# Designs tried in a protein design chat: VH-VL binders against Prolyl 3-hydroxylase 1 (P3H1). Part 16

Target 1, 115 residues: Prolyl 3-hydroxylase 1 (P3H1), of Gallus gallus (Chicken) (q6jhu8r557to671)
Amino acid sequence: SHLVCRTAIDEKQEGRSDNSHEVHVDNCILNAEALVCVKEPPAYTFRDYSAILYLNGDFEGGAFYFTELDAKTQTAEVQPQCGRAVGFSSGSENPHGVKAVTKGQRCAIALWFTL
Key: E = the ipSAE of ESMFold2; O = the ipSAE of OpenDDE; V2 = 0.75 times the mean of E and O plus 0.25 times the DockQ between their complexes.

## First folded at step 8 (VH-VL; framework fv_ciduvectamig_arm2)

Design j1 (from j0 with heavy chain E105Y Y106E; at its last look DockQ between E and O 0.70; V2 from the best seeds 0.00; counts 0 for: pae E 5.0 > 2)
Fold by ESMFold2, look of step 8:
Structure j1 (fold): chain C 115 residues (1-115), chain A 122 residues (1-122), chain B 110 residues (1-110)
Amino acid sequence: as target 1 above (115 residues)
Amino acid sequence: QVQLQQSGPRLVRPSQTLSLTCAISGDSVSSNSAAWSWIRQSPSRGLEWLGRTYYRSKWYNDYAVSVKSRITVNPDTSRNQFTLQLNSVTPEDTALYYCARDYPYEWAFDIWGQGTLVTVSS
Amino acid sequence: QSALTQPASVSGSPGQSITISCTGTRSDVGGYNYVSWYQQHPDKAPKVLLYEVSNEPSGVSSRFSGSKSGNTASLTISGLQAEDQADYHCSSYTSSKTYVFGGGTKLTVL
């Protein structure tokens, strides 16, 4: 497990669209330019399932989102909420990132599971 | 709290082997989440990654192309440390040498040793 | 020469924001989201500020932020303080399973 916190760099950053976490895959090394994810050491190839648990919700922005392998075509988005958990397979079917936190601080716990 | 403590000679003659040791406390050299790197810095320029060792069901190494023919990085699980050996050194290998832990899952160097200035002279 | 290009120096006054660039290629910065930034004070080891382009480790000030566009990653320091005077290095994973560093940027706080 891993605690992750991200804070807005200004008091309020209305209209910000950059990412707090760039798109990646949890058990392979994504190259979005080549549309490939290479599952080899030292990547954490043993991760089979991932989860994120939000510890607070008193912030704006910071949405968790999924993409295709191109790291650009958004396929789903999860709005943060205190106590909300997002579970997904760790492989190349679930590239994901986190949008900018535009106000306040987002804190979450990342979890990984091996079958 | 994880710490890296470096040791080894600070003066090495040309053509000899540079040998440095990095002792790990608060973590294991055989951690399946970490990798263990050597990085050097010349006095007038930036950082150069040299190589690493790591355990993922078995031991692996990756080395920078520039030193691949001369470098070895070895774990020592009994002493919980890892070593750098750089063969056939020249004055161009004079640098401040660091050991570092690869960040647990995000491909960054999160823990660094204090550094060892190694001079290759004469 | 280093594989990643950084400006040799930047300067700013206390309270200002400054940005340091790190330009690579599609084989490193462009292809991977494994860019990290390090702060190094004189005679001290580097300290990680950001990893995975924009993630902050615990204990790092929120005044540091990161982003990437194409082959260029950026470190932004807001609310510049005297203790920010240091060298700043970027690093990236590469398609050869190696790491590369930028040449470093000396930040002077006026």
Scores: ipSAE 0.207, ipTM 0.741, lowest interface PAE 5.0, mean pLDDT 85
Fold by OpenDDE, look of step 8:
Structure j1 (fold): chain C 115 residues (1-115), chain A 122 residues (1-122), chain B 110 residues (1-110)
Amino acid sequence: as target 1 above (115 residues)
Amino acid sequence: QVQLQQSGPRLVRPSQTLSLTCAISGDSVSSNSAAWSWIRQSPSRGLEWLGRTYYRSKWYNDYAVSVKSRITVNPDTSRNQFTLQLNSVTPEDTALYYCARDYPYEWAFDIWGQGTLVTVSS
Amino acid sequence: QSALTQPASVSGSPGQSITISCTGTRSDVGGYNYVSWYQQHPDKAPKVLLYEVSNEPSGVSSRFSGSKSGNTASLTISGLQAEDQADYHCSSYTSSKTYVFGGGTKLTVL
């Protein structure tokens, strides 16, 4: 497991295009340019399922989203909520990122499972 | 907390082998969530990644092309350390050498040793 | 593999925002979101500021932000402070299963 907290900063609110977490895949090496995700070491190829658990909700922004392999085309989005969990398979079928936190602090736990 | 402690000679003659050791505390050299790298720094070449060793059900090594023919990075599980060997050194290999933890979760080097200045001189 | 390209030096006044670029190729910066930035003060080891282009590790000031477009990654330091005077290095994972660093950028706070 991994605890991740991200805090918004006032100086970075205007014209923001950054992410809290850039698009990646949990069990392979994503090359968005080549539209491939190579499942090889040192990536954690043994990960089968992933989950995010939100520990708080007193923030704005920080949405969880899925994309295609291009890391640009969004396919789904999940709004954060205290106590909400997002689960998904860890492979190249689920590239994902986290949008920037625009107010407050977002804290979540990342979980990974191996079958 | 994780710490890296470097050791080894600071003076090496040309054509000899540069050898350094990095002792790990707070983590395991055979951790399946880490990789262990050597990086050097010089005024002329800046930071240069040299190579790494890591365990993922078996041992792997990756080396920079620039030193691939001369470099060996070996783990030592019994002492929880890893080593650098660079053969046939020249003055161009003079640099500040760092060991570092390559943490693949972040794809970055999050823990660094204290550095070892190695001078190649006759 | 050749180093990533950074400006040799940048400068700014306290309170200003500065940006440091890091230009690579399709095989590194352009291909992966695995770009990291490091701050290095004199006689100290580099310290990671950002990983995966824009992610902040614990304990790192939020004044540091990162972005990437094409083969160029950028580090932005907002609200520049005297303590920010240091060398800054970018790094990227490569298609050859290696890492490559930039040439480094010396930041002077005026």
Scores: ipSAE 0.805, ipTM 0.930, lowest interface PAE 0.6, mean pLDDT 93
ESMFold2 (binder alone), look of step 8: mean pLDDT 91; pTM 0.944

Design j2 (from j0 with heavy chain Y103W; at its last look DockQ between E and O 0.77; V2 from the best seeds 0.00; counts 0 for: pae E 2.7 > 2)
Fold by ESMFold2, look of step 8:
Structure j2 (fold): chain C 115 residues (1-115), chain A 122 residues (1-122), chain B 110 residues (1-110)
Amino acid sequence: as target 1 above (115 residues)
Amino acid sequence: QVQLQQSGPRLVRPSQTLSLTCAISGDSVSSNSAAWSWIRQSPSRGLEWLGRTYYRSKWYNDYAVSVKSRITVNPDTSRNQFTLQLNSVTPEDTALYYCARDWPEYWAFDIWGQGTLVTVSS
Amino acid sequence: QSALTQPASVSGSPGQSITISCTGTRSDVGGYNYVSWYQQHPDKAPKVLLYEVSNEPSGVSSRFSGSKSGNTASLTISGLQAEDQADYHCSSYTSSKTYVFGGGTKLTVL
């Protein structure tokens, strides 16, 4: 398990467009240019399922989103909320990232499961 | 708290083999979550990744192309260590050598050893 | 000589912001988001500041931020302080299952 917190920078928040976490896949190495995800060591190929549990909701931005393999075409979005969980398979079907936190602090626990 | 402690000679003659050891405390060399790298630093080349070893159901190695013909990185599970062996050294191999944990979650080096300055000279 | 290009030196005064660039190829930087940045004080081992372009590990000041555009990653230090005087290195994980480093940048705080 992994506690992850990201805080909006108190200064220079206006105009921010970067992601708090860039798009990736939990059990393979995503190459978005080639549209492939290479599932081999040392990547964590043994991860079968992933989950994110949000610990708070008093912030702005920080949306969790899924994409196609291109890491650009968004397919779904989940707005964090205290006590909300997002579960998904860890493979190449679920590239995902986290949008910038624009106000406040986002905290979550990441979990990974091996069958 | 994970720590890496290096040991090995400071002086090696040309054509000999450079051998360094990195002892791990607070983690296991056979961890399914980590990989174990050697990196060197010199004024002429800056930081240069050399290679790594890691355990994922079996042992794997990856090596930089520049040294692949001369390098071996080995785990030692009984001592919880990993070693660097660089064959046929020249003065060009003079550098400050670091061991480091690379953490594939981030594809970065989050824990570094203290460094060992190795001079290759007659 | 270095696979990634950084300026050799940069300087700034306390309170200012500075940016250090790190430029490589599409294979080394542009195609992946596995850029990391390290701070190295004299006679010390490097310390990770950022990973995955812009993510900060626990205990790293929010004054350090990162970005990437095309084949260039950037480290920005805001509110420059005397203790920021150090060498800064970028690194990228490549499609060849290797790491590459920049040549390093010496930051002088005036």
Scores: ipSAE 0.409, ipTM 0.802, lowest interface PAE 2.7, mean pLDDT 86
Fold by OpenDDE, look of step 8:
Structure j2 (fold): chain C 115 residues (1-115), chain A 122 residues (1-122), chain B 110 residues (1-110)
Amino acid sequence: as target 1 above (115 residues)
Amino acid sequence: QVQLQQSGPRLVRPSQTLSLTCAISGDSVSSNSAAWSWIRQSPSRGLEWLGRTYYRSKWYNDYAVSVKSRITVNPDTSRNQFTLQLNSVTPEDTALYYCARDWPEYWAFDIWGQGTLVTVSS
Amino acid sequence: QSALTQPASVSGSPGQSITISCTGTRSDVGGYNYVSWYQQHPDKAPKVLLYEVSNEPSGVSSRFSGSKSGNTASLTISGLQAEDQADYHCSSYTSSKTYVFGGGTKLTVL
């Protein structure tokens, strides 16, 4: 597991399009330019499922989103909420990132499971 | 708390082998979550990644092309350390050498040794 | 592998925002979101500031932010402080399963 807290940048609260967590894949090496995700060491190829658990909700922004392998085309978005969990398979079918926190502090736990 | 402690000679003659050791505390050299790298720094070349060793059901090594023919990075599970061997050194290999934890979760180096200045001189 | 390209030096006044660029190729910066930034004060080892382009490790100030477009990654330091005076290094994972560093940038706070 991994505890992650991200705090909004005061100077960049309006019109933010940057990410708090850039798009990646949990069990392979994503090359978005080549549209491939190579499942090889030292990546954690043994990861089968991933989950994010939100520990608080007193913040703005910080949405979780999925993309295609190009790391640009968004396919889904999940709004953060205290106590909400997002679960997904860890492979190349679920490239994902986190949008910037625009106010407050976002804290979440990342979990990974191996079958 | 994870710490890296470096040791080894600070003076090496040309054509000889540079040897350094990095002792790990608070983590395992055979951790399936970490990789263990050597990086050097010089005024002329800046920071330069040299190579790494890591365990993922078996041992792997990756080396920079610039030193691939001369470098060996070996783990020592009995002592929980890893070593650097650089053969046939020249004055160009004079640098501040760091061992570091390559943390694939970050794809970055999050823990560094204290550094060892190694001078290649006759 | 050639080093990533950084400006040799940048400067700014306290309170200002500065940006440091890091330019590579499609085999490193352009291909992967595995760009990291390091701060290095004199006689100290580098300290990771950002990983995966924009992620902040625990204990790092939110004044540091990162972005990437094409083959160029950027580090932005907002609200510049005297303590920010240091060398800054970018790095990237490569398609050869190696790491490459930039040449480093000296930041002077005026």
Scores: ipSAE 0.806, ipTM 0.937, lowest interface PAE 0.6, mean pLDDT 94
ESMFold2 (binder alone), look of step 8: mean pLDDT 92; pTM 0.945

Design j3 (from j0 with heavy chain Y106D; at its last look DockQ between E and O 0.77; V2 from the best seeds 0.00; counts 0 for: pae E 2.9 > 2)
Fold by ESMFold2, look of step 8:
Structure j3 (fold): chain C 115 residues (1-115), chain A 122 residues (1-122), chain B 110 residues (1-110)
Amino acid sequence: as target 1 above (115 residues)
Amino acid sequence: QVQLQQSGPRLVRPSQTLSLTCAISGDSVSSNSAAWSWIRQSPSRGLEWLGRTYYRSKWYNDYAVSVKSRITVNPDTSRNQFTLQLNSVTPEDTALYYCARDYPEDWAFDIWGQGTLVTVSS
Amino acid sequence: QSALTQPASVSGSPGQSITISCTGTRSDVGGYNYVSWYQQHPDKAPKVLLYEVSNEPSGVSSRFSGSKSGNTASLTISGLQAEDQADYHCSSYTSSKTYVFGGGTKLTVL
């Protein structure tokens, strides 16, 4: 498990467009140009399921989103909310990232499971 | 507090083997989440990644193409360290050598050793 | 020479923002979001500033930010300070399961 926090600074981050976490896959190495995700060491290939638990919701931006393997075509978005959990398989079916936090601070716990 | 401490000779003759050791404290060389690299730096080519060793159910190595025929990186679990051996050195191998740990989730070098300047000369 | 191209030097005045580029190929910077940046002061080991293009490890100033477009990653330093005068290196994971570094950029604070 891992605590992750990302903060916007004094509304200076208003209009910021760079991701708080770039699109990746939890158990393989994504190459979005080649549309492949290579599941081999030293990647954390033993992760089978992932979850994100939001610790707060009093911020703007910072949406969690899923994409296709191209890391560009958004397929789903999850609005952060205090106490909300998002569970998903850790493999190449679920590339995901976190959009910029534009106000406040986003905090979440990441969890990984091995079957 | 994770620390990497390097040791080894500062002068090596051409055609011999350069051998360096990196001792780990505060972490394990067999960590299932880390990888252990050697990187060198010279004025002419800057930073150059050489290779790594890591444990993921078994031991693995990855090596840079430029040195693949001459390099070995080995773990030593009993001493909690890893070593660099670079065979058949030439003056071109003169550099400041670092050991480094991969950042666990994001594949960056977050902990570096102090560096060892190795001169290859007659 | 180096697999990634950085400008040899950049300069800026205190309080300004500067940007350092790092250009690679589709086999490294373009294909992967595993670009990292390192600051190196004279006679010291490199220190990681950013990883995964834009992520900041704990203890690193938020004045450092990163982005990527195509085959080019960028490090931006906002509110330039005298202490920022150093060498800056980029690196990327590659399709060959290796890392490559840029040639380094010397930042001068005027």
Scores: ipSAE 0.423, ipTM 0.819, lowest interface PAE 2.9, mean pLDDT 87
Fold by OpenDDE, look of step 8:
Structure j3 (fold): chain C 115 residues (1-115), chain A 122 residues (1-122), chain B 110 residues (1-110)
Amino acid sequence: as target 1 above (115 residues)
Amino acid sequence: QVQLQQSGPRLVRPSQTLSLTCAISGDSVSSNSAAWSWIRQSPSRGLEWLGRTYYRSKWYNDYAVSVKSRITVNPDTSRNQFTLQLNSVTPEDTALYYCARDYPEDWAFDIWGQGTLVTVSS
Amino acid sequence: QSALTQPASVSGSPGQSITISCTGTRSDVGGYNYVSWYQQHPDKAPKVLLYEVSNEPSGVSSRFSGSKSGNTASLTISGLQAEDQADYHCSSYTSSKTYVFGGGTKLTVL
């Protein structure tokens, strides 16, 4: 497990297009330019499932989103909420990122499971 | 708390082998979540990644092309350390050498040793 | 593999924002979101400021932010302070399963 807290940048609170966590894949090495995710060490190839648990809700922004392998085409988005959990398989089928936190601090726990 | 402690000679003659050791505390050299790298720094070449060793069901090594023919990075599980060997050194290998934890969770070097200045001189 | 390209030096006054670029190729910066930035003060080991382009480690000031477009990653330091005077290095994972560093940038706070 991993505790991740992200704090809004004071100078950039609106109109932000940056991410607090860039698009990646949990169990392979994503090359978005080449549209491939290489499942090789030192990546954590043993991860099968991932989950994010939100620990608070007193913030703005910080949405969780999925993309295609290009790391640009968004396929889904999940709004953060205290106590909400997002679960997904860890492979190349679920590239994902986190949009910028625009106010406050977002804290979440990342979990990984191996079958 | 994870710490890296470097040791080894600071003077090496040309054509000899540079050898350094990095002792790990607070983590394991055979950790399946870490990799262990050597990086050097010089005024002429800046920071240069040299190579790494890591365990993922078996041991792996990756080396920079620039030193691939001369470098060996070995783990020592009994002492929880890893070593650097660089053969056939020249004055161009004079640099400040760092060991570091390459943490694939972040794809970055999050823990560094104290550094060892190694001078190659006759 | 050749080093990533950084400006040799940048400068700014306290309170200003400065940006340091890090340009690579499609085999490193352009191919992966695995770009990290390091701050290095004299006689100190580098310290990670950002990982995966824009993520901040615990304990790192929120004044540091990162972005990437094409083959160029950027580090922005907002609200420049005297203690920010240091060398800054970018790094990227490569398609050869290696890391490459930039040439480093000396930041002077005027």
Scores: ipSAE 0.848, ipTM 0.942, lowest interface PAE 0.5, mean pLDDT 94
ESMFold2 (binder alone), look of step 8: mean pLDDT 92; pTM 0.943

Design j4 (at its last look DockQ between E and O 0.76; V2 from the best seeds 0.00; counts 0 for: pae E 2.8 > 2)
Fold by ESMFold2, look of step 8:
Structure j4 (fold): chain C 115 residues (1-115), chain A 121 residues (1-121), chain B 110 residues (1-110)
Amino acid sequence: as target 1 above (115 residues)
Amino acid sequence: QVQLQQSGPRLVRPSQTLSLTCAISGDSVSSNSAAWSWIRQSPSRGLEWLGRTYYRSKWYNDYAVSVKSRITVNPDTSRNQFTLQLNSVTPEDTALYYCARDYEYWAFDIWGQGTLVTVSS
Amino acid sequence: QSALTQPASVSGSPGQSITISCTGTRSDVGGYNYVSWYQQHPDKAPKVLLYEVSNEPSGVSSRFSGSKSGNTASLTISGLQAEDQADYHCSSYTSSKTYVFGGGTKLTVL
């Protein structure tokens, strides 16, 4: 498990298009250009399920989103909310990223499970 | 806290083998979440990743193509350390050598203190 | 010869923003979101500033931000301070399961 915080405390970063966490897959190495995700060492192949628990909601931006393997075509987005949890399988079916935090601080706990 | 402490000779003659050791405290060389790398730095080549060892149910190695024929990186679980062996050195291998940890992030978050190795007669 | 191209030097005045580029290929920067940036002061080991393109470790100032477009990753330092004067290196994972580094950028704070 990891405590992850990202902040934009001093200035609102309106218009920033950079992600707080680029699209990736938790148990394989995604090459979005080639549309492949390689589940071999040194990747963290032992992660079978992932979860994110939001610790606060008093921030702007920082949306958690899913994509196709291309890392561009968004398939779902989770609105951050204090106490909201998102669970998903760690494999190539769930590429995901986090958009920029534009105001305030986003804190979440990331969890990984091995079967 | 995790620390990496390097040791080994600082002068090596051409054609000999360069050997360095990196002792790990606060983590295990067999951590399933870490990989253990050697990186060197010189004015002519900048930073250059050389290779790594890591444990994922068994031991693995990956080496940079430029040194693959001459390099070995070995773990030592009993002493909680890992070593670099670079064979057949030339003056172009003169560099500041670092050991470093890659911990889940595909980046080097902990570095040793560095060892300046000179290859000359 | 580094596999990733960085400008040799960049300068800026206190309070300004500067950006350092890191250009690779589809086999490294373009194909993977595993770009990292390191700050290195004279006679010190490198220190990680960003990993996975834009992710900040705890204890790193939010003045450091990162992005990627195509084969080029960028490090932006906002609110430039005298202490930011250092060398900056980028690194990327590659399709050969190796890492490559940029040639380094010397940042001078005027």
Scores: ipSAE 0.410, ipTM 0.822, lowest interface PAE 2.8, mean pLDDT 87
Fold by OpenDDE, look of step 8:
Structure j4 (fold): chain C 115 residues (1-115), chain A 121 residues (1-121), chain B 110 residues (1-110)
Amino acid sequence: as target 1 above (115 residues)
Amino acid sequence: QVQLQQSGPRLVRPSQTLSLTCAISGDSVSSNSAAWSWIRQSPSRGLEWLGRTYYRSKWYNDYAVSVKSRITVNPDTSRNQFTLQLNSVTPEDTALYYCARDYEYWAFDIWGQGTLVTVSS
Amino acid sequence: QSALTQPASVSGSPGQSITISCTGTRSDVGGYNYVSWYQQHPDKAPKVLLYEVSNEPSGVSSRFSGSKSGNTASLTISGLQAEDQADYHCSSYTSSKTYVFGGGTKLTVL
């Protein structure tokens, strides 16, 4: 498991294009430029499912989103909410990232499961 | 709390083998979430990643091309440590050597205290 | 593999924002979002500031932010403080399953 807290940058409140978590895949090594995700060590190939649990909600921004392998084309977005959990399979079918936190502090726990 | 403690000689003669040990506390050398690296630093070459050892159902090693022919990084599960061996050293191998952990971040979050190793006749 | 390219030095006044670039190739910075930044004070080991381009480890100030475009990653330090005077190093995972570091950047706070 992983506890991740991200705090908004005061001088960058609007028009932000940065991410708090860049697009990645949990059980393979994503090369977005080459449109491949290599499922080999040192990648965590044993991860089968992933989950994010939000520990608070007193922040703005920080949306969870999925993309294609290009790490650019967004396919889905999940808004954070205290107590909300997002679960997904850990493979290359679910590249994902987290958008910038624009206000406050976002705290979440990342979980991984092996079948 | 995870800590890395380095040990080994600080003086090595040319053509001999540089050997260092990194003792791990608070984590396991065989953790499937970690990788254990050696990194050196010198004024001329800056930070240089040398190699690593890690366990993913079996042991793996990756080495930098610059030292691949001379380097060995070995785990020791019985003592929960890992070692560096660099053969046929020259004065160019004089540097401050660090052991470090790569843990789920694809970055080095824990570092040893560093060991200055001087190669001199 | 050759080191990533960083400016040798940068400077700024307290309160200013500065940016340090880290340029690689499609085999490292351009190919992966596994870029990390480290701060190193004299006689200290490097300390990770950012991982995966823009993510902050626990305990790291929010004044540090990261981005990447093409083969170039960037570290931005906002609200520059005297304590920020240090060496800064970038690193990237490579297609050869190795890591590569930049040449390092000396930041002077004026």
Scores: ipSAE 0.853, ipTM 0.944, lowest interface PAE 0.5, mean pLDDT 94
ESMFold2 (binder alone), look of step 8: mean pLDDT 92; pTM 0.943

